# VH-VL binders against q9umr5: the designs that were tried, part 92

Target 1, 268 residues: q9umr5
Amino acid sequence: SYKPVIVVHGLFDSSYSFRHLLEYINETHPGTVVTVLDLFDGRESLRPLWEQVQGFREAVVPIMAKAPQGVHLICYSQGGLVCRALLSVMDDHNVDSFISLSSPQMGQYGDTDYLKWLFPTSMRSNLYRICYSPWGQEFSICNYWHDPHHDDLYLNASSFLALINGERDHPNATVWRKNFLRVGHLVLIGGPDDGVITPWQSSFFGFYDANETVLEMEEQLVYLRDSFGLKTLLARGAIVRCPMAGISHTAWHSNRTLYETCIEPWLS

## First folded at step 22 (VH-VL)

Design pq10
Fold by OpenDDE, fold request of step 23:
Structure pq10 (fold): chain C 268 residues (1-268), chain A 122 residues (1-122), chain B 112 residues (1-112)
Amino acid sequence: as target 1 above (268 residues)
Amino acid sequence: QVQLVQSGAEVKKPGSSVKVSCKASGGTFSDYAISWVRQAPGQGLEYLGYIIPIFGAARYNQKFKGRVTITADKSTSTAYMELSSLRSEDTAVYYCARGSYDSTGYEPFDYWGQGTMVTVSS
Amino acid sequence: DVVMTQSPLSLPVTLGQPASISCRSSQSLVYSDGNTYLYWFQQRPGQSPRRLIYKVSNRDSGVPDRFSGSGSGTDFTLKISRVEAEDVGVYYCMQGTSWPFTFGQGTKLEIK
C-alpha cells in the first residue's frame, strides 16, 4: 500500500492544473489516495500565506491522522512555501517526502514574463516599496518577495519568508526548526528554463547576493547557521536535488519525464 | 497633482447593490494601495478594504461578511467598490483614498476622493 | 481586531489655546520593521478626511507646525499648540500595523 499524497497548488492555480500528475500517480502507483487540496484557488491564492498555512493545516490534519505510516506532500510553486511553513508549525506531522516542485524557497526577485503579465507597469526594483509595508504583506506575493538590494527591509518587514527561514529572530524559531526536521526527505525540484522562479536556483535555496550573483544553498546564511534545519537535513542525506532543464514553470506538474525522474521515486 | 474623482450620489433600495467608482489622475495608479472607507451620518470612519491594482487583489474587512467587492481597472486608472445586499445601515459617504511613496517608504491615505453618498431606503 | 480608543470625544477649545487628543490601542502598534504605523486624520466640516500625521510624528506637507504627534507602543497623542478657527473638525487616529486596519471613534474639536 502506498502512502497518501497531498498536493498543494501554486499561485492562481486550481486542482484542475494537476490532472496529469494525478494520472501519472494513478498509473505508476495504483491505489494511491491522492488529495489535491482545493483551497485558496485562483485569486484567493493572493491571500496572506500564514492564512493559507492555517487553512491547509486544517485540511491536512485529518488526512495525516488517517495515515499513521505517513504521507507525501507535493507542493508546487508558491505552495512549496506554504508546505514548508506548514511543516514548521506542526509538531506532529508525519510527512515522509516533502516534494518542493519549482518553489521559490529562498524567495522571489524576478521580473519575468509571468510577472510582467501581473505587473505590467511595475518594475522588479520598485516592488519593495509596497511589499515591505503592512499593506503589501497582506498579499502572498509580498510574503516571499526577497529584494537583495533592500535586505534590511526584507529581514524586518517580511512577515513570512524571513520568519520560516529563521533569518529574523522569533520565539518559535527553535521549535519550528525541530518540527521541520521531522520530514523524511526534502526533494527540491526546479530548473534553469522555468522562466518564472527568479532566480531559478531559489528552488534549491540559492539566491542573489547584493550584487545579484547567485549563491548556492551552502553559501546561504540560513544554511550556515542551520536556522531552520537545512544543514542538518543535508548532513543526514535527507535533501534530494533534482534539477531539470527544458521545463517551463507551468509544465512541472504535467511533464512525464520530470515525474518519473524527480517525483515518482519518492512516492513509496 | 494626484486627484481622485468618485462617482455621484446613489439612492438604493434594501437588498440591491451599489457600485462606486474612483478615478485617479495626475499620477501613476498600479503600485499604490487604494483604500475604501465609509462614514455613516454623524459617525466615524470605517475601513472597508483596499486593493493593490498591480496584484489585482483586495483585502476586506470581515465585518462586511463578503458583501464588499473591490476591483481596479488599470487601463482607466479606476477603482471600484461594490456593496451588495444593501441595508439601511449602509447609508453613508464612501471615500476612496490612495497612498504614496516617500523617503520613509509607502504611506497610505495621502490623497482622498470627494466622497460618494449612498442612501439606502425603502 | 485592534481597538483604537480616543479621548476626549468632544474637545471645546478657546482660540489660541492648546489642544491635546489621546489615542490608545488595544495592542502594540510596533510593526516588525520597528516602525509604528499610527496615523492622524483631520476632517473639516463638509470635507473629506485629510492625513495630518503618519508614523506617529511625521507631518504631511502643508500641515502647520502647530500640529505634532507623539507616543509609542499603545499610547499616542496629537497636539495643537495654538488652535485656530480652521482647526475645527473631527480628528481620527488610525492604526496600520494589523489588519484589519482600524480608526478611533473621532474627536470633535470645536471653538468655545
Scores: ipSAE 0.935, ipTM 0.972, lowest interface PAE 0.5, mean pLDDT 95
Fold by ESMFold2, fold request of step 23:
Structure pq10 (fold): chain C 268 residues (1-268), chain A 122 residues (1-122), chain B 112 residues (1-112)
Amino acid sequence: as target 1 above (268 residues)
Amino acid sequence: QVQLVQSGAEVKKPGSSVKVSCKASGGTFSDYAISWVRQAPGQGLEYLGYIIPIFGAARYNQKFKGRVTITADKSTSTAYMELSSLRSEDTAVYYCARGSYDSTGYEPFDYWGQGTMVTVSS
Amino acid sequence: DVVMTQSPLSLPVTLGQPASISCRSSQSLVYSDGNTYLYWFQQRPGQSPRRLIYKVSNRDSGVPDRFSGSGSGTDFTLKISRVEAEDVGVYYCMQGTSWPFTFGQGTKLEIK
């Protein structure tokens, strides 16, 4: 039998969005127990990410307890940040594959088609003013907003991303790194035609410098200092990078070629 | 300059609901926190919750157990607070307030509405 | 929730004399960004509240310089150097560091 699969959705999302992914898993891994978590749907996905992590933790505990051989996580968009935090805060997780499906792992800074729908005028240069305040940090998008032109505000005011990346000192940093490193594989998926994650290389732990030039994962300070274990994971061959062009943000979980190339090999 | 104008006073029966509006004029609306605060007669201030209209989402004080719903209409620059399952203890003046931006960043409660008296009696 | 405790709750003051209002929080109000999100409001009789002081000690526009705020961590003070007749009303502190944001009980200032 196959390890159970837990699916965590993204911003403004619901379990229905994953119906095609479920079909693909059933075809290639028949009998796999797949749970798409129905927590924090729609507007509830804007609740603070630490509240979401708490709720998802309670949901995954019984699933993991029933599967001593391990589980897999497939975590989409904002859900990939929730899952990475779960791996850090749970000293007893048994996750083999963590599949990060177009997630803003190093943050978000951009006016995107999705954000333009939500914010019809361009706001990216001004959003830091409310995001880096206690009022803004009560909303998930501000928890991973990363303005490269106000990095000092990000480092000091972020209640989530700067902490799980080890960019700001905190008393749990050593324990969180230890817990994260218990994962078997980290599978990074994304691509240049996503249209929402900005820069799209955030899905691979890349991000802008102050000139909006993308630095890749290996050029990031969090990698070089190994602040939460990326360098260690790469050195033991546990990081899989699976970029694919031609896929928009809402299509990652409904593209068969992507599934077969990037997801299927890691669900054994 | 910026003004917040609230809907008029209401008298309600226990068990019903009330929806108070707060319209902003003379300024912008969507990227500020719009807060709701109430004050029972002779009592202090109590924070109900707030919305940042550009996110379309609100934060609520859990004391109200989901009886409060806060929404905003960006096209009309209007925020709404709805309180359901009214009790006599909900008799209060309800205020809306908007923050502002200055050189130090975002600051709350710079502009206040005139208040809306809601009376709950049988 | 962070509890905000004001003292005194009633403050009779002779016109022209100083007044001092204390506000204590149940935990530090210093946020991760180094700011202390402590606010003071004035509510004159029959009016909406008005912000006087933001982030401990910064006076809002149009607030007379006889008002000043001070403090750090968990202990804060609003001072009025010389009370005037228009200062009658209720004064509230509020914390904006940890949701839900909370007010003190209020201090009623009156002229004796």
Scores: ipSAE 0.845, ipTM 0.924, lowest interface PAE 0.8, mean pLDDT 91
Fold by ESMFold2, look of step 22:
Structure pq10 (fold): chain C 268 residues (1-268), chain A 122 residues (1-122), chain B 112 residues (1-112)
Amino acid sequence: as target 1 above (268 residues)
Amino acid sequence: QVQLVQSGAEVKKPGSSVKVSCKASGGTFSDYAISWVRQAPGQGLEYLGYIIPIFGAARYNQKFKGRVTITADKSTSTAYMELSSLRSEDTAVYYCARGSYDSTGYEPFDYWGQGTMVTVSS
Amino acid sequence: DVVMTQSPLSLPVTLGQPASISCRSSQSLVYSDGNTYLYWFQQRPGQSPRRLIYKVSNRDSGVPDRFSGSGSGTDFTLKISRVEAEDVGVYYCMQGTSWPFTFGQGTKLEIK
């Protein structure tokens, strides 16, 4: 039988958004227990990411306990950051496939189509001023805002992303790396036509340098230092990259070709 | 210059709701924290919560257990605070405040509204 | 919640003499960025509060230089070098490091 699947949604999202993904799983993996976590939906997705991690942790513990052979995570957009934090803070997780579905894993820096709804005046160059303050860090968007032109502020003020990336020293860094490395596979999904994740390569642990040139995962300090285990995972053959063009941010979980190509093979 | 003008005093019965407005003029609005603070008669200041209008989302002091709702209308540069299930101990002056940016970043509470007296009595 | 404790709660002062107000937090106010988010406010009788000092020791524009802030970690002080009649009012410290952000109880400064 198939391992249970746990689905974690993204910003301004809810469990209903995944109805098509559930259909695809039912067709290809009949009998699979799929749980779409009904937490932090809509505007509640703007709550601090550590609050969301705590809530999702409480929800996944009983599911993992009932499946000692392992579970799979499918984590969309902001939800992919929640899931990566779960893998770090849980020394008892049993996740086989962590499927990161267009998630800003190295952060976000963009007045994209999605964020233009939030920011009708272009504010990406100025958002660091409130985001890198205690007032801004109380909101999830600011927890992974990554301004490449103010990297020192990011490194010191980020209450979430800089910590789970191991970019700033903290007492849990060694334990979090050990826990993250217990995952079986890391499946990275995203593409150039997403329109929200900026740069879209953030879904693959790529990100801007100070000139807004994208450095790929293997060029990032977090990879080179193996800060939370990316180099180790790649050397084990545990990282799968599945880019796909032509998919907008809201369509990743409702595209059958994407599911068949990038998700289905990993739902053992 | 930035000014915050609040709605007028209100007298309410226990169990009802109140909605106080805070209109900003003379500056930008949407990318600041707009905070709500109250002061009961003869008492100190208490932070209720704040909104960053560009996110359309607020943080609330859990002491109020879901009784407070903070919203903003970007088109009118107006923030609102609604307090429901009013009790006599909610009698207070309610202030809004906006921060500012300087060379060191964001600083809270640079501009204050004039205050709105809310009296809860039967 | 971070508890902010002010001392004294009532401070009678002779005109022209110095005044000192203490503020203690229940935990360190140093944020991960190295800043200490400790603020001082003045509320004159019948008025809205006014920010005096931001981030421990930075005086706001238009605040007289007789006001100064100092401290670190959990212990902070607001000093007035020579009290003037217009300094009458209530002074509050506030922490902005850990939500919910909290105020001290206030110190009522009055001329004796």
Scores: ipSAE 0.835, ipTM 0.927, lowest interface PAE 0.8, mean pLDDT 91

Design pq13
Fold by ESMFold2, fold request of step 23:
Structure pq13 (fold): chain C 268 residues (1-268), chain A 122 residues (1-122), chain B 112 residues (1-112)
Amino acid sequence: as target 1 above (268 residues)
Amino acid sequence: QVQLVQSGAEVKKPGSSVKVSCKASGGTFSDYAISWVRQAPGQGLEYLGYIIPIFGAARYNQKFKGRVTITADKSTSTAYMELSSLRSEDTAVYYCARGSYDSSGYEPFDYWGQGTMVTVSS
Amino acid sequence: DVVMTQSPLSLPVTLGQPASISCRSSQSLVYSDGNTYLYWFQQRPGQSPRRLIYKVSNRDSGVPDRFSGSGSGTDFTLKISRVEAEDVGVYYCMQGTKWPFTFGQGTKLEIK
């Protein structure tokens, strides 16, 4: 039998969005227990990410307890940040594969077409002004907003991303790194045609420098300092990078070739 | 010259709901926190919650969980606060307020509405 | 919730004399960015509140220079160097560091 799979959705999302992914899993891994967590859907997905982490933690505990040999996480978009925080805060998680499906792991700096319905005018150069304040940090988008032109504000005002990345010192940093490193595999999925995650390399722990030049994971300070375990995981052979062109942000969980190439092999 | 104009006074029965409007003029609206604060007669100020209209989402003081709904209409530059299941202790003046940006960043409560008296009378 | 405690709650003062209002928080108001999100408001009788001071010591435009704010950590003060008749009203401190943001009880300033 196959390990249970837990699915965590993204911004403005719901469990229905994953119907095709569920079909693919049923076809290739019949009998697999798949749970799509139905929490913080719609506008509730804008609640502070730490509130979401707490709620998802409460939901995953009984699932993990019933599966002593382990579980898999498939976490989409904003959901990938929730899942990475779960891996850090849970000292008793039993996650084998953490599958990060086009998630802004190093943050977001974009006012792309997907976000234009949220931002009807171009706002990326000015959003730091409210996001890096206590008022803005009460919303999930601001929890992972990463303005490369105001990195000092990001590092000091972020209540979520700068902490789970180990970019700002905090008393839990050692424990969170230890917990995160208990994951069996980190599967990073994303691609240049996503259209929403900006830069798309954020899904692979890449991000802009101050000139908006993308530095890849192995050039990032968080990797070089091994602040939460990326260098250790890579050296262990536990990081899988699965880029795929031609997939838009809303299509990652409904593309069969993507599933077969990047997801299926990790659902043991 | 930013101005916030609120809807007029309301008299309501216990158990009903009230919806107060706050229309902004003379400035931008969507990228600020629009806050709601109340003041019962002879009492201090109490923060209900706020919305950032570009996110279309609000934060609520947990004291009012389930009874307060804050929304905004970006096309009319109008924010709304709805309080349900009214009780006598909800009798108060309700204020909206908007922040501002300066060299120090975002600052709350720079501009205030005139207040809306809501009376809950049995 | 962060509790904001003002003293005194009632402040009778003679015209032209100084006034001082204390505000204490139940925890530090220093945010991770190094800023202290402490605000002072004035409410004249029958009016909406007005912001006087933001981030401890920054006077809003149009606020007379006889008003000043100071303090750090958990202990803050609003001072009026020479009280004028127009200063009658209630003064509130507020913290904006931790949601839900909270006000002090208010200090009623009256002319003797």
Scores: ipSAE 0.852, ipTM 0.926, lowest interface PAE 0.7, mean pLDDT 92
Fold by OpenDDE, last read:
Structure pq13 (fold): chain C 268 residues (1-268), chain A 122 residues (1-122), chain B 112 residues (1-112)
Amino acid sequence: as target 1 above (268 residues)
Amino acid sequence: QVQLVQSGAEVKKPGSSVKVSCKASGGTFSDYAISWVRQAPGQGLEYLGYIIPIFGAARYNQKFKGRVTITADKSTSTAYMELSSLRSEDTAVYYCARGSYDSSGYEPFDYWGQGTMVTVSS
Amino acid sequence: DVVMTQSPLSLPVTLGQPASISCRSSQSLVYSDGNTYLYWFQQRPGQSPRRLIYKVSNRDSGVPDRFSGSGSGTDFTLKISRVEAEDVGVYYCMQGTKWPFTFGQGTKLEIK
């Protein structure tokens, strides 16, 4: 039998968005128990990410307990960060494949169409002011806002991304790294035509330097220092990178070709 | 230069709802936190919650158990605070306040509204 | 929740004399960025509150230099070097480090 699949949605999203994905999984892997977690939907997805991590943890623990053979995680957009944090704080998770579906794994720094209703005007250059404050850090968007021009503020004020990345020292860094390394495979999915994740390479742990030049995963300090286990995972062949062009952000979970190429192989 | 003007006094019956408005002028609106604080007669200040209009989301003090709803209309630069299931203990002056930015970062409560008296009585 | 405790709650002062208000937090107010988000507010009779001090020791524009804030961690103090008649009112400390943000009980400053 196939391992259960747990799906975590993204910002302003809901379980309904994954109807096509469920169809694809059912068709190609009949009998798979797929659970799309219907938590923090819509505007509730703006709640602090640590709060979301706790909520999702409570939901996945029973599922994992009933599946001693292991489970797969499909985590979309903001959900990918939630899942990474989840795997970092859980010392007993049994995740085989962690599929990060177009997630801003190294953060977000951009105003995109997806966020236009939130950002009617360009606020990218000024968002650091509110985001890197206690008031801003109570919202998920700020929890992974990564302003390359204000790196010190990010490192010091980010209450989520900087911590799970191990970019700021904290007492749980070693344990979180150990926990995260329990994952069988880390499948990174994204692409240049996403239009939301900025830069799109963030889905592959790439990101801007101070000159807004995109550096790859292997050039990142978190990799070089192996602060949360990326270097270790890569060394043991546990990281899969699946870039795909021609896919918009809201289509990653609905594109059949993407599913067959990047998701399906890891649902065994 | 920045001013916050609140709606007028309200008299409400127990069990009803009240919605107080706070209109901002003299500056930008969306990228600041607008906080709501109340003060019962002769009592101290109590933090109800705040909204960051650019996110379209608010944080609430759980003490109020979901009775508070804070919204913002960016087109009119107006924030709203609605309190439902009113009780006598909700009688208070309700204040809105807005933050500002300086070299040290974001600082809330730089500007205050004039307050709105809400009286809840049978 | 972080509990903010002010002392004294009532502060009668003679004109021209100094005044001191203490504010203690139930836990450290140092945020991850190294800042301490402790604020002092003044509320004169019949008026809206007014921010006097932000981040422990920074005076707002227009605030007389006779007001000063100090402290660290969990212990903070607002001082008035020479109390004037216009200083009558209630003073509140507030923490903005951990949600929900909370106020002290307030200290009522009166002239003897």
Scores: ipSAE 0.937, ipTM 0.972, lowest interface PAE 0.5, mean pLDDT 95
Fold by ESMFold2, last read:
Structure pq13 (fold): chain C 268 residues (1-268), chain A 122 residues (1-122), chain B 112 residues (1-112)
Amino acid sequence: as target 1 above (268 residues)
Amino acid sequence: QVQLVQSGAEVKKPGSSVKVSCKASGGTFSDYAISWVRQAPGQGLEYLGYIIPIFGAARYNQKFKGRVTITADKSTSTAYMELSSLRSEDTAVYYCARGSYDSSGYEPFDYWGQGTMVTVSS
Amino acid sequence: DVVMTQSPLSLPVTLGQPASISCRSSQSLVYSDGNTYLYWFQQRPGQSPRRLIYKVSNRDSGVPDRFSGSGSGTDFTLKISRVEAEDVGVYYCMQGTKWPFTFGQGTKLEIK
């Protein structure tokens, strides 16, 4: 039988957004137990990411306990960061496939239609000013805001992303790396037409340098220093990159071709 | 010059709700923390929570969670604080405050409203 | 929550003499970025609070230079070098390092 699947949603999102993904799984892998976690919906998704990690941790523990052969995670957008933190903080997780569905894994630095709904004028060059303060870090967007022009502020003020990336030293770095490396596969999904994740290569651990030139995963210090295990994981053949053009941010979980190509093969 | 103007004094019965407004003028509004602080008669300052209007989300002091709702209307540059299930010990002056940016980054509480007296009595 | 403790709670001073107010936190106020988010406020009778000092020692513009802040870690001090009649009021410290951000109890400064 198929391993249970746990789904974690993104910013301003809810469990209902995944109804088509659920249909695809039921049609292709009948009998799969799929749980879409109904936590931190809508505006609650702006709560500090560490609060979200704690809440999702409490929800996944009983599911993992009932499935000793393992589970899969499908984690969308901001939810992919929650899931990566779960893999780091859980000493006893049994995740086989971690499927990161257009998630800002190296951070976000973008004026987008998504951000225009939040703030109708462009603020990306100035958002670092409040995000890199204790007041801003109480909101999830600021927990992964990564301004390439103020990298020193990011490295020192980030309460979440700089820590789970191992970009700032902390007492748990060795343990978190060990825990993350217990995952069976890391499946990275995203594409150039996403329109929200900026740069879209953040979904593949790429990001801007100070000139806004995108450096790929293998060019990042995080990878080169193997700070949380990306280099080790790639050397094991456990990282799968599945880019797909022509998919907007809200359509990743409702595109059958994407599901069949990038998701289904990893839902054993 | 940035100014914060609050709504007028309120007299309320126990168990009811009050909603205090805080209108900002003379500057941008949406990318600052708008804080709410209260002061009971003869007492010190107590932080209720704050909103960053561009996110449309607030943080609440756990002491008041469940009774305080903080919102903002970016189009009118107005923040609101609603306190429900009022008790006599909620009698206080309620202040709003906005931060500012300088060379050292974001700093809270640079501008204060005039205060709104809320009296809860039977 | 971080507890902020002020001393003294009542401070009668002679006009023209110095004044000193202590503020202690229950834990370090040094944030991961190296900043110490410790603030001082003045509330004159019948007025809204006013920020005097931000991040331990930085005087706001328009605040007289007789006001100064100092300290580190958990122990902080506000000093007034020569108290003037307009300084009457209540002084509060506040920490902004860990949510929920908290105020001290206040120190009431009075002229003898």
Scores: ipSAE 0.850, ipTM 0.925, lowest interface PAE 0.7, mean pLDDT 92

